VH-VL binders against Methylated protein MJ0556. Designs and how they scored, part 35

Target 1, 173 residues: Methylated protein MJ0556, of Methanocaldococcus jannaschii (q57976)
Amino acid sequence: SKFVKLHLVRTLNKYKELQKIRVKDVMISGDVIITTPEKTIKEIFDEMIKHNISGMPVVDDRGVMIGFITLREIRKYMTSHPYLNVGEVMLKNPPYTTADEDIITAFEKMIESNKKLDQLPVINTKYPEKILGKLEGIIFMEDIIKLLYENIIKELKTLVSFYNHNTEIKIKY
Short names: E, the ipSAE of ESMFold2; O, the ipSAE of OpenDDE; V2, 0.75 times the mean of E and O plus 0.25 times the DockQ between their complexes.

## First folded at step 17 (VH-VL; framework fv_ecleralimab)

Design w6 (from u4 with heavy chain Q104M; at its last look DockQ between E and O 0.63; V2 from the best seeds 0.00; counts 0 for: pae E 2.8 > 2)
Fold by OpenDDE, look of step 17:
Structure w6 (fold): chain C 173 residues (1-173), chain A 122 residues (1-122), chain B 107 residues (1-107)
Amino acid sequence: as target 1 above (173 residues)
Amino acid sequence: EVQLVESGGGLVKPGGSLRLSCAASGFTFSWAYMHWVRQAPGKGLEWVGHIKSKDEGGTTDYAAPVKGRFTISRDDSKNTLYLQMNSLKTEDTAVYYCTRGYWMEYGDFDYWGQGTLVTVSS
Amino acid sequence: SYELTQPLSVSVALGQTARITCSGDNIGDKYVHWYQQKPGQAPVLVIYQDSERPKGIPERFSGSNSGNTATLTISRAQAGDEADYYCQAWYSSTDVVFGGGTKLTVL
């Protein structure tokens, strides 16, 4: 079908266009919610609830990211040791991205980490292979998903609709 | 306030041994990447070696001139860094500084002690 | 056997701008740090990561790094700026290297 071929090519092109979008084009800069290693996990828990977030970069006095604290990690210790410092509980080697990385790669990092992260810190560093670097921003998975939905998922829906109307074999949702 | 205080320097004969200590305060020592840097009289700064934090394996590395002769260790319970110097040579004569490395790697030395003088002479 | 090369000495008139260079192969791809050392004193960090100033260091101190040369710039030089200055970088995964040092004289 000419229709199927056309929409398939369009979908592929849209995917390629998404790969041209850089993290810096989607990330939030300036007003990133951060914490320091000296704070207690109880304090951070309250802050996460307040802002409805599940993770927070940990930075030092220079603004350099030294770790990442997740709600999941906090949950492990909150009941028994609510006054532990963030520095004692945080992930010391969290996944991260850079401003020039494409959003698809960033998205893959989030899902492959198995840490159930809904956000990824953006680090400014000359050594991208090293975790420590100045925090530049944060990119949210939701923002990437929205782009995927608008550009890829909608095209697929169109294809499915066409297929169901023009073929005997139906695709079931 | 971060403080580093070296001790243990003195006069020693060639082939002798000496142990330097560095007492740290004002920061979480157990998380720190620590270094020794020396400076011969009237000369420039020379890196001696480092020790990583326990969380990073506590591994050590040394400059070529001291490798096999010097050993860096730490006691986190006492917030103390050590430099064991064996088979000392006249060229080891220097002020030895204890320094805190800011970064695990590729970082700067943000705090320094006042140093302790080691003189190796016959 | 990586080396960082600094001039032996630099002179600057009071109130003028001094520039101290640190040269090394592809040093622009690395972070360069700078230390000030006055006679009889321990070194003091004055610039880290090419261009960042530690707390307490005057804005007169600035740094840049590109290509094969890092530069420490001291504007509006004061008598108290007279000291030895060292650049420092990491080579490979474990080798820390210092420049030979530059003596800055304020005239």
Scores: ipSAE 0.629, ipTM 0.862, lowest interface PAE 1.0, mean pLDDT 92
Fold by ESMFold2, look of step 17:
Structure w6 (fold): chain C 173 residues (1-173), chain A 122 residues (1-122), chain B 107 residues (1-107)
Amino acid sequence: as target 1 above (173 residues)
Amino acid sequence: EVQLVESGGGLVKPGGSLRLSCAASGFTFSWAYMHWVRQAPGKGLEWVGHIKSKDEGGTTDYAAPVKGRFTISRDDSKNTLYLQMNSLKTEDTAVYYCTRGYWMEYGDFDYWGQGTLVTVSS
Amino acid sequence: SYELTQPLSVSVALGQTARITCSGDNIGDKYVHWYQQKPGQAPVLVIYQDSERPKGIPERFSGSNSGNTATLTISRAQAGDEADYYCQAWYSSTDVVFGGGTKLTVL
């Protein structure tokens, strides 16, 4: 039907608009909560709870990205070995994204990862097989989902308004 | 404070052997990629080889001129890097530096020892 | 075999800007690191990953890298900058290459 076709065109246009949004437009680049490999998993667990976060970039003393640690890695050892160092348990080859990558591709990396990540470090690197490079920020799945939701909900409200205007049946939202 | 201190240099005849040591402190040695770099008198810097961190099996790679003659090893319990030099040649005469590549293959060498002189002469 | 080519020497007047080049095939695709070596001393890292300064290196040291040439720039040259300078890059996991070195003279 014409109604369904118009809705599909609007959805396609919204997808195209979302593809123009870059990681740098959504990422957190100031006050990123980071850790170092010498810290204990107990310390990091306490910091994650305090700041309500589930993962942290691991950097060296110059801020160069060397790994990533999540609650998943910590939970394996927290009860039995709470003073194990971050460097012993961190992911050395985590998934990552770049500042100029679009947010849809970054979202796909989060979903398709065998680690089921809810965030990605944002890295500037010349060596894509290695994370050797500068940490530029972190992007959260939640922030991408918020953009998807806001765009879809706005389109949906427009559609409901159109439906209510063209039919006697009223939809509440 | 990161410190690297080389020792074991000296005079040897061609065909001889020598073992160099590098004592490390101020960082977690077992996590580090460690390198040897040499400098012949009046000449430039030349990479000799490296040994990777414990979590990567401590594998080694060597520059072509020393491959098969030199062996890099490490003792993480003593925070010590070693260079075993066999079948020495006069062209091996150099100051030998221990340097840290820390977390990175393809990275910089951020800390260097003061070096130990090896002289190969008859 | 891979080579990094540096000029043998560079002279700079006190307070002026020195530029030391490092040429190599597609060196812009590699991270270039720079080391300063004074007579009788071990090398000291002054620039890493093309343009980053380690802690304690003054802001007047800067670096760039594109195409076939990396450049170390020392602005407001001081007498204490007189040294040999080496560029270094990895061309493979087993090809760690240093340039031949450049002797910087501050006039």
Scores: ipSAE 0.424, ipTM 0.771, lowest interface PAE 2.8, mean pLDDT 87
ESMFold2 (binder alone), look of step 17: mean pLDDT 92; pTM 0.946

Design w7 (from u4 with heavy chain S30K; at its last look DockQ between E and O 0.79; V2 from the best seeds 0.00; counts 0 for: pae E 2.1 > 2)
Fold by OpenDDE, look of step 17:
Structure w7 (fold): chain C 173 residues (1-173), chain A 122 residues (1-122), chain B 107 residues (1-107)
Amino acid sequence: as target 1 above (173 residues)
Amino acid sequence: EVQLVESGGGLVKPGGSLRLSCAASGFTFKWAYMHWVRQAPGKGLEWVGHIKSKDEGGTTDYAAPVKGRFTISRDDSKNTLYLQMNSLKTEDTAVYYCTRGYWQEYGDFDYWGQGTLVTVSS
Amino acid sequence: SYELTQPLSVSVALGQTARITCSGDNIGDKYVHWYQQKPGQAPVLVIYQDSERPKGIPERFSGSNSGNTATLTISRAQAGDEADYYCQAWYSSTDVVFGGGTKLTVL
C-alpha cells in the first residue's frame, strides 16, 4: 500500500529528526530544584511534596553534582530516620546526561537505570564516567515522551487506523 | 572553617618507624577522600597515597616509592587520618602534608595542613 | 611513568601578566589543578578543573587547558604573587602527578 509505505517512511524520518534534538534543547537550566548533602531527608521530602517532584540533584558548594536523591530512597528511611542527611541516602552514582547528548539516548538512560527516574541531571564534565562536572540543568522524561508522542506515536496510530478500517487484516491489542 | 593539623613528625634513624596523625575539623570527615603529600627540603610536591571514604570502600593506594612500607588509615570516629611509616629511608625526609581530596578521583586538593617534618638520619 | 613539565622559573614585572605552563601528553583531556606555595607555607589551591577559582582567590588568577599544555595566568602581578606554582593531574584512577614546580619572581 502506498499509504502504508508513505507513513512508514514518515515515521522513520521523524525518528531520525528526534535523534538530532539535543538535551540542551529540551532541558530546564534556569530554575533547577537542587539540594545539598547536609540537609535532612525530612526537609527534602517536604520540598519534593511542595514542588510535586520525585527527585533532586545533590550539589556541593561548587555547584558540582555529587549525587541524586529520589523519593523512593527517602521513603525507605523517612519513618525510622527522618533526620538522616541527604548525603547518607542519596545515589552516589546516579545516571546523568550531557547537554550535547541526543534526547533518545537520554531517554534510554532513564529507562535502563532501573531507578524509575522521571528526570535526568545534565552535567558538564571531561570524564563521562564521573559526575565531577557542574550541574547545567535537568531534563524531564515527560518532555521527551511528549516529543515521542507527537512525532512517532501519532504516526503509528494513523497506520493502525488505516489497517482496521481499510483492510481485512485487523490489528488487535 | 576547614582545618587539618598534622602531628607526629620528628627525627628517626634509617630503618625506623614513625606514625603521623592528621586531625580534621570543619567538615564531614567520614565522607572525605584524604591524601598524604610530601615535600623534600628544597624539592617539589610528591604524592604519597590516599584513602577513600568508608562509603566508597575505604580502599587505599600508594606511590611506588612508599608502597609496602607505608600504610594509610583513618578513624572516622575521631576525625583523624594516619600515616604509618615503616622501614624509613633517608630519601623519606620531607614535610608531610595531609590534604582533602575533592571528590574521589580526578579531583583537586582543596585543603592542606601546615605539614609535619620527618627527618630520617643516622 | 607520567610526567608534567613546568618551566623552572618565570619572571614578571609588577603589574604585568605572568603565564606559567604545564605540559603533558593529551593533558587537555584531563582536569588540571594549580597550587601556590610561598616559602615556609603549605600549598594553596588557586585553580581547579582547568579554569575554576576557589573562593577567596582573586580574579587575577585564571587557567586554561588545551592540547598538550595547561596554563596558569596571573594578570596585574603583585609582589605577593611571588611563589612556587605547581600543576597537578590524574593520569589514571589512582595516579596523582605533580609538575616540578615553577618559581615566579615579581620584578
Scores: ipSAE 0.618, ipTM 0.860, lowest interface PAE 1.0, mean pLDDT 92
Fold by ESMFold2, look of step 17:
Structure w7 (fold): chain C 173 residues (1-173), chain A 122 residues (1-122), chain B 107 residues (1-107)
Amino acid sequence: as target 1 above (173 residues)
Amino acid sequence: EVQLVESGGGLVKPGGSLRLSCAASGFTFKWAYMHWVRQAPGKGLEWVGHIKSKDEGGTTDYAAPVKGRFTISRDDSKNTLYLQMNSLKTEDTAVYYCTRGYWQEYGDFDYWGQGTLVTVSS
Amino acid sequence: SYELTQPLSVSVALGQTARITCSGDNIGDKYVHWYQQKPGQAPVLVIYQDSERPKGIPERFSGSNSGNTATLTISRAQAGDEADYYCQAWYSSTDVVFGGGTKLTVL
């Protein structure tokens, strides 16, 4: 049917538009809260609570990525070993993305991570299996979800408007 | 302040053995990849090998000319890197530097010791 | 096995710009690091990851890397820049390669 084919084409076009959005268009690239491997998990737990954040990139003194630390990992050790260094606890091979990668691929990395990450560090690296590079930013799942939601709602509203115009039954949203 | 101090160099005959030490300070040694780099008199720099941090397996890799003859080890409780050199050849004559690699493979060498001379002669 | 090729020597007039090249197969896909070595001294890192300067290295030192060539550039050359310069890259976990070295002479 022509109606079905038109909506398939519109849905595919929306997906193609989402695929053009790059990580750099959505990421936070300034004032990222970072830490170092020598700090204790107690210190950064206090900072995470103060700033209401659940994760931090871990960098060396030159700003090069070493790892990623989450509140989930800290909570495992806080009661028994609050003095452990970040370097003992951090994810040393975190999932990551790049500034030029599309947001759909970045989102897929977040949802398929065995570490259940709500964010990814954005890294410029030449050695993809052995992550070595500068931190360029951080991208949050929430910001990607907002873009997906806005685009899906726009398409659904268009579909409902078209359906209401051409049928006896009115659908509200 | 990061400091690396090599010791144990000297004169040895071909076929002999020698052990070099590198005392490290000013950084968390157990998290660093550590390397040996050598320089024959009047020649350029040549990578000898490295040892990974313990939390990344503590494994070693070597350049082809020394594979099977040289062994790199570390003692994280003493912040000390070692190079055991066996079956020495005259071609092994060089100043041996210990150097701190990046916190993982493929990085730069940001701090170097002053080196220790190994002479293999006669 | 992999090689990095540098010119044996480069001369520069005091106050002028020196360029030292490092050529290798697909070196633009690798991070290139540069070291300065003065006679009787250990090497000192002057550029890492192609173009980054360590703290304490003057901004007149810069680097670039694309294709098959990396270049160390020293602007406003000073007498104290006279040294040997080595490029270095990793081609694998067992192929850590240094260039042959370039003697920079400041005239």
Scores: ipSAE 0.546, ipTM 0.799, lowest interface PAE 2.1, mean pLDDT 88
ESMFold2 (binder alone), look of step 17: mean pLDDT 92; pTM 0.947

## First folded at step 18 (VH-VL; framework fv_ecleralimab)

Design x2 (from w1 with heavy chain Y102R Q104Y; at its last look DockQ between E and O 0.80; V2 from the best seeds 0.00; counts 0 for: pae O 2.4 > 2)
Fold by OpenDDE, look of step 18:
Structure x2 (fold): chain C 173 residues (1-173), chain A 122 residues (1-122), chain B 107 residues (1-107)
Amino acid sequence: as target 1 above (173 residues)
Amino acid sequence: EVQLVESGGGLVKPGGSLRLSCAASGFKFSWAYMHWVRQAPGKGLEWVGHIKSKDEGGTTDYAAPVKGRFTISRDDSKNTLYLQMNSLKTEDTAVYYCTRGRWYEYGDFDYWGQGTLVTVSS
Amino acid sequence: SYELTQPLSVSVALGQTARITCSGDNIGDKYVHWYQQKPGQAPVLVIYQDSERPKGIPERFSGSNSGNTATLTISRAQAGDEADYYCQAWYSSTDVVFGGGTKLTVL
């Protein structure tokens, strides 16, 4: 139908536009909550609870990111070893993104990492294959999902609704 | 305060052996990539080799001129880095520095010891 | 093997700006670090990751890296800046590589 064709084209165009959005346009910059490898996981746990976050970049004494610590990893050791250092528990090769990467790619990195991350550190480095680099910000999965919802999912819902109404074929999820 | 103190240097004949030590303090030694760098008299700096942290496998690598003759090791319980030098040659004469590397394999050397002189002469 | 090339010597008048170059193929794609060495002393890191200064290093020291050349710049040169300067980078094939060193003379 004309309606279906129109909305499909719109959806495709919206997706193409999303691919033009860079991480730097969505990330939180400036006041990123970070930790150092010498802090205890107990201390970091308290901070995560206080700020309602589930992960923190780990930086060295020069501000270079050297890892990422998650609430999940902390929970594994908190009861038995609350005074372990962050450096002993952190992810040493966490997924990361850069400011110029598109948000779809960043999102794909989060879902494919098998680390169940809801955020990615944004780093500036000459070696994109390595995690060593200055922390520029953090991008949250929630923010990307919001963009996906507003631009793609809503359009699909409209399309499905119209389709169900006009074809007598109900698509159930 | 970070400190690196080399020892064990001295005079040795060609074909001889010598073991250098580097005592580290002021930082978590077990996390550090450690390197040896040497400098022949009146010459420039030359990388000798490195040893990674235990967490990174504790692997070693060496410069071509010393490969097969020198061995780098570490004792984290003693915060000590070692350089075993075998089959020494006259061209091995140099001040040998231990130095702390930054993270990963493209970092800098932020702290250096005072160096220890090794002289290989007949 | 990869090589980093530095001039043997550079002279600068007191209070003027000195520039020491380090050349290598596509060195701009790598991080370059710089060390200062005074006679009878161990090297001291003065610039890391092309342009970053360690704590305690004066702002007079700066670095840049692009193309095939990294540059250490020392503004407002002082007598105490007279030393040998070495650039350093990492290469996958040869690991750590140092430049040949540059003798900076302050006139």
Scores: ipSAE 0.227, ipTM 0.747, lowest interface PAE 2.4, mean pLDDT 89
Fold by ESMFold2, look of step 18:
Order: sequence, then structure tokens, then C-alpha cells
Structure x2 (fold): chain C 173 residues (1-173), chain A 122 residues (1-122), chain B 107 residues (1-107)
Amino acid sequence: as target 1 above (173 residues)
Amino acid sequence: EVQLVESGGGLVKPGGSLRLSCAASGFKFSWAYMHWVRQAPGKGLEWVGHIKSKDEGGTTDYAAPVKGRFTISRDDSKNTLYLQMNSLKTEDTAVYYCTRGRWYEYGDFDYWGQGTLVTVSS
Amino acid sequence: SYELTQPLSVSVALGQTARITCSGDNIGDKYVHWYQQKPGQAPVLVIYQDSERPKGIPERFSGSNSGNTATLTISRAQAGDEADYYCQAWYSSTDVVFGGGTKLTVL
């Protein structure tokens, strides 16, 4: 029907608009909770609990990103070796994104990562195969999901309402 | 305070060997990329080679003029970088600096030792 | 092999601005680092990653890098800035290249 076609086109257009949203428009760029390689697993576990976060960029004394550490790495060692340094445990080649990358590509990196990440560091680097560069922020899967919900779910609810009105089958959403 | 102190320079005949040492302090040596850079008298700086951190394999790379003749090694328990120089040529005459290349490839050289002079002459 | 070309010498009047160039193929795609060396001394890092100053380096030292040329700029030149200056970049994981050096003379 024409109603269905109109709402499908609107949904496709909203998806295309989402593809134009850049990581820099969604990322947290101020007050990112970071750590250094000299800190201990115990120290950063305590800090993660205090701030209710599950991952931290690891930077050197100039703020250059050198790794990433999550609760997954901490759990492996926390009970047996709580005083290991972050530098001994961190992910040295984590997935990352850039400020100008679109949020859909960033979301795909989070989902497809063999490390199963719910966040990505945002890096400014000239070397595309290395994380070496300035940390510009962090982007969370939760924030991308919120944008998908706000921009897509309204149109889907409208299509489901139309479908339920025109069929005996009712879809919950 | 970061400190790098070279030693072991001296006079050697062509074809001879010499081993340089660099004592490091004030940082986690085992995490650092360490380099040798040389400077012939009155000339510019020339990269000799580097050794990566242990957790990245501790591998070495060398400039073409020294490859096969020079060997870089490290002893992380002693915080010491070494340069073994074999089959020395007069062209190897230079002040040899050890320098820290940060904690990663592509780093700048942020701290330098005082240098040790190697003279290769008949 | 890769080469970085610097002028052999640059002169600057006291209080004026000096510019030292470092030319190389697509050097703007690389991070460039700069070192100052005074007679009888080891080099000292003055600029890293094109334009960043390490702690203790005066703000009158600055850097830029685009295309085939990186530039070290020293504003308000002082007598103590008289030294040799070297640019340096990584062209690959095994190609660490220094420029030939530039002697800065403060007149």
C-alpha cells in the first residue's frame, strides 16, 4: 500500500541520516576516565567500581593511547595477581574508531570484535594500523543504541500499527 | 628522572669487535623501545637500529649499513641495552648514543645518553 | 632509500623568526620529530608528532607538517637557540630517517 511504502521510505531515509552521524557527534570527549600502565589491577578495579565503568583507555605521560583495559582482563588476574601493572595486562591492539567515522561503522566494530566490546576509544592517528595517537574520546554502544531507538523505532511502531489494523495478526513491539 | 649512560667505547682496528652498554634508570626499561643512533665526527645523526619491548617479541631491526654485523640485545633484569659491533669498518667511527623510543614503534627519541666514542682505525 | 632534506644553514637576526624546513616525499603523512643539538652535547627533543612540545621547551618553538615539507619555527630567536637541528620520521617500521641537519646561526 501507499502508506506502507511511505513509511518504508521514511525509515530508509532515517537510516541514511544515521549513516551521516559521526563518532565525534556522539562520543564523550571531556573527562574520559583513563589510566596509565604503571597502575595496578587493584587500583583500576577500585576506580572502575567507583565510577561505574567497565573499561579504560591506557595512556602514556603525554596522553598518547598505548592500550585499553576492561573488566574482562581484570577478572582473569584480580583474585590471583591483583598487583600486576596495567601495562602487563592491557589490550595493546584494541579495536578503535576515529572522530570522522560514521556511528554505524563504529557500532559494527563493537559487534564484530573478537574482544566483544561495548565501547571504543576514539583516536586521532596518522598510522591506520596502530593505535598510536591522541585519545580524543570514547564512544559507547549504549549511546548508539539510543540514537537507533529514537530515530528508527517510531517509524517501526507506525508500520506495526498499520499492519495490525490491516491483518488479524498482532505484533507486539 | 630518566637517565641513560653509555659505556664501552674506544679504539679498535678494522675487522675488530666492540660491545657497548647503556645503563638505564628512571623508567620501566622492559616496556621501552630502545634505539642506537650514531654520529660520525662533524656529521649528522644516523639511526643504527632498535629493539622492541619484550612483550612485543623483543625483535630487532637494523639500518642497512650495519645489518649482519651489529646485534642489539637487552637484559631487562639489569636495565641494560647492548650493541655488539663485529667486523668493524672505518666508516663505523662515530659517537654512539642510546636513546629511548617511547613505548611503541614510531615514537620520538625523548631521552638520550651522553654518547660513547668508537674509533675504528688502523 | 628514504631521505629527508634540510638546508645546511639558516641565519636569523636576534628577536626574529627562524624557519627550518625538512623535505621528504609525502612527509605530511608521517609524524615528524625535531631535535636540537649544541656542540659537545647529546640531542634534545624539541618537537614531537609534528607540532607538540615536550615539557620544558619554550612556546616559541613550534612545528607544522603538510605535503612534502615539515617546518620547525623558532620565534623571537635568542642566542641560546644557536644549534644544529635535525628532523626525523619513520617511513616504515624499519626505516627511521634523520634529516641531514641545519646549523642555525643567530646574528
Scores: ipSAE 0.566, ipTM 0.796, lowest interface PAE 1.8, mean pLDDT 88
ESMFold2 (binder alone), look of step 18: mean pLDDT 93; pTM 0.949

Design x3 (from w1 with heavy chain Y102H; at its last look DockQ between E and O 0.60; V2 from the best seeds 0.63)
Fold by ESMFold2, look of step 18:
Structure x3 (fold): chain C 173 residues (1-173), chain A 122 residues (1-122), chain B 107 residues (1-107)
Amino acid sequence: as target 1 above (173 residues)
Amino acid sequence: EVQLVESGGGLVKPGGSLRLSCAASGFKFSWAYMHWVRQAPGKGLEWVGHIKSKDEGGTTDYAAPVKGRFTISRDDSKNTLYLQMNSLKTEDTAVYYCTRGHWQEYGDFDYWGQGTLVTVSS
Amino acid sequence: SYELTQPLSVSVALGQTARITCSGDNIGDKYVHWYQQKPGQAPVLVIYQDSERPKGIPERFSGSNSGNTATLTISRAQAGDEADYYCQAWYSSTDVVFGGGTKLTVL
């Protein structure tokens, strides 16, 4: 059907437009809560509760990225070893993204990682195989999903609604 | 504060052996990449090699001129870095510095010891 | 086989700006670190990752790196800035390269 094909093309064009949106346009850069490797997992747990967050970049004494820690890592040891240092528990090679990367590639990194992360640190680095570099921000899966919903899912719903209004066949969604 | 103190330098004949030590304090030694850098008299700085943190397997890498002759090791319980130098040549004459390479590869060298002189001659 | 080339010496008048270059093939793709060494002393880090200053280094020390050249700039040169200066970069996990060093003389 020409109708269905035209509206699928519009949906694909919205996807192409999303591929032009960069991480820097969506990331949080001014309020990133960070930690250091010398802190204990008990302290970090308390900070995560205080700020209502589930993950934190780990930086050295100069602000250079060295790792990432989430509630998942903390839960392994919190009951038995609450005073372990962050540096002993953190992810040393977390997935990450860059400010100039498109948000679709960043989203794919979140869902395809063996860690199933809901956020990525945004790092400026000259060494793509290392996390060595400046922390520029953090991007959340929730913010990307909101854009996907507003730009893709709404278009698909419009397509189905238009199809249902203009054909003998009705699709529920 | 961070301190690195080298020891064990001295006069050695060609073909001989010498072991250097570097005592570290003021930071979590077991988390750091540690390096040896040398400087021949009147010459510039030359990287010798490094040893990774224990969490990264404690593996070592060496500059070509010393590979196979020098061995870097660490004892995290004593906060001490070692350099075992075998089959020494006159070209190995230098001040040997212990330096910290941070948490991972490709970092700068932010703290240095005062060095220990190794002289290889008859 | 990687090499970083520095001028053997640079002279600067007191209060003027000194520039020390470090040349290498595509060095702009690497982070460059700079060390100051005074006679009889160990090196001291003065610039890391091209342009960042460690705590305690005056802001008159600055750095840049693009193309084939990194540059250490010392504004308002003081007598205490007389030293040897070395650039350094990683070309691989086993290729840590220092420049040959530059003697800075403040006139």
Scores: ipSAE 0.566, ipTM 0.804, lowest interface PAE 1.8, mean pLDDT 88
Fold by OpenDDE, look of step 20:
Structure x3 (fold): chain C 173 residues (1-173), chain A 122 residues (1-122), chain B 107 residues (1-107)
Amino acid sequence: as target 1 above (173 residues)
Amino acid sequence: EVQLVESGGGLVKPGGSLRLSCAASGFKFSWAYMHWVRQAPGKGLEWVGHIKSKDEGGTTDYAAPVKGRFTISRDDSKNTLYLQMNSLKTEDTAVYYCTRGHWQEYGDFDYWGQGTLVTVSS
Amino acid sequence: SYELTQPLSVSVALGQTARITCSGDNIGDKYVHWYQQKPGQAPVLVIYQDSERPKGIPERFSGSNSGNTATLTISRAQAGDEADYYCQAWYSSTDVVFGGGTKLTVL
């Protein structure tokens, strides 16, 4: 449930080590798959299938993000109107993150989204509350989860090591 | 090529009304935030107001000096922006430009029309 | 009421560097855009988002913004650069504010 997910995020936020990890440390900044508003949803559908992604940022000729197109939205119209432009179907006010935001917050944004996003565009903007700035990367939920898992395992190993050092009975992990 | 062409300017008496039009081409007009900016003779640029895209609610906002007197509207089927000016004052005398805003709020004005002159005089 | 303050005029020798300032409270926290306007013509965007150049604008044009001052810099000034320059920013959610404009004279 949403409640359980949010509770998990809040719990994870208590770990200082996780709070130190920023989006810029996890995001992909190089080969970000993007589209433009003038493309057709059919074209974008093919692109998403090809790259096994469920969404992509929509950018203008300046590289500024102007929206986000999801596979979900595409599927709504693909059969009946495959030649609609991305600009007509894209999310106009999508969730997004910034490079300096912590990954837990980014993760929370994904969970809270009713759009079922598994990725967030990373935006460089002075007005994070208002406008979509220049796209500088993308962060995937999968990468966040992987990082969280690694950190949890690391902490667990530390605890087990401590236990084993102080007790006669040894724990395997 | 993006083009904005204003029309409808002219001479009008104080208290009168005038309607300006801006014909847009070369881009998806229905997606655009559109603005009016005016410039009194020998003076600087002054923002008049804007209208958002239909997808963004099509809402409008105005500068304080024209609020309640001017109305911005659009007809996306005709790629046309309008400025209805009522209760005109002498200080409304200016060249009126239509401009395209860059997608959203806080953006720049990347394209401008040539402007149309409105003269309010008794 | 928010305002952006520009010098009324700036002079630059041919081939030299001109700097036009735009001052406002904490303007460094805002995006500032710059427009060039020649006599009898419509304004032309020359810098957007503090320091970005539109296509077709020469590299001689650059912008910066920090603290309380945004600056348009025109290097290697040419006669054709003589014009009025306006800075512009947004305030609150929807209000657009222009500077008073600066007349650049190339000597």
Scores: ipSAE 0.720, ipTM 0.868, lowest interface PAE 1.0, mean pLDDT 90
ESMFold2 (binder alone), look of step 18: mean pLDDT 92; pTM 0.948
OpenDDE, look of step 18: ipSAE 0.699; ipTM 0.874
ESMFold2, look of step 20: ipSAE 0.560; ipTM 0.798
ESMFold2 (binder alone), look of step 20: mean pLDDT 92; pTM 0.948

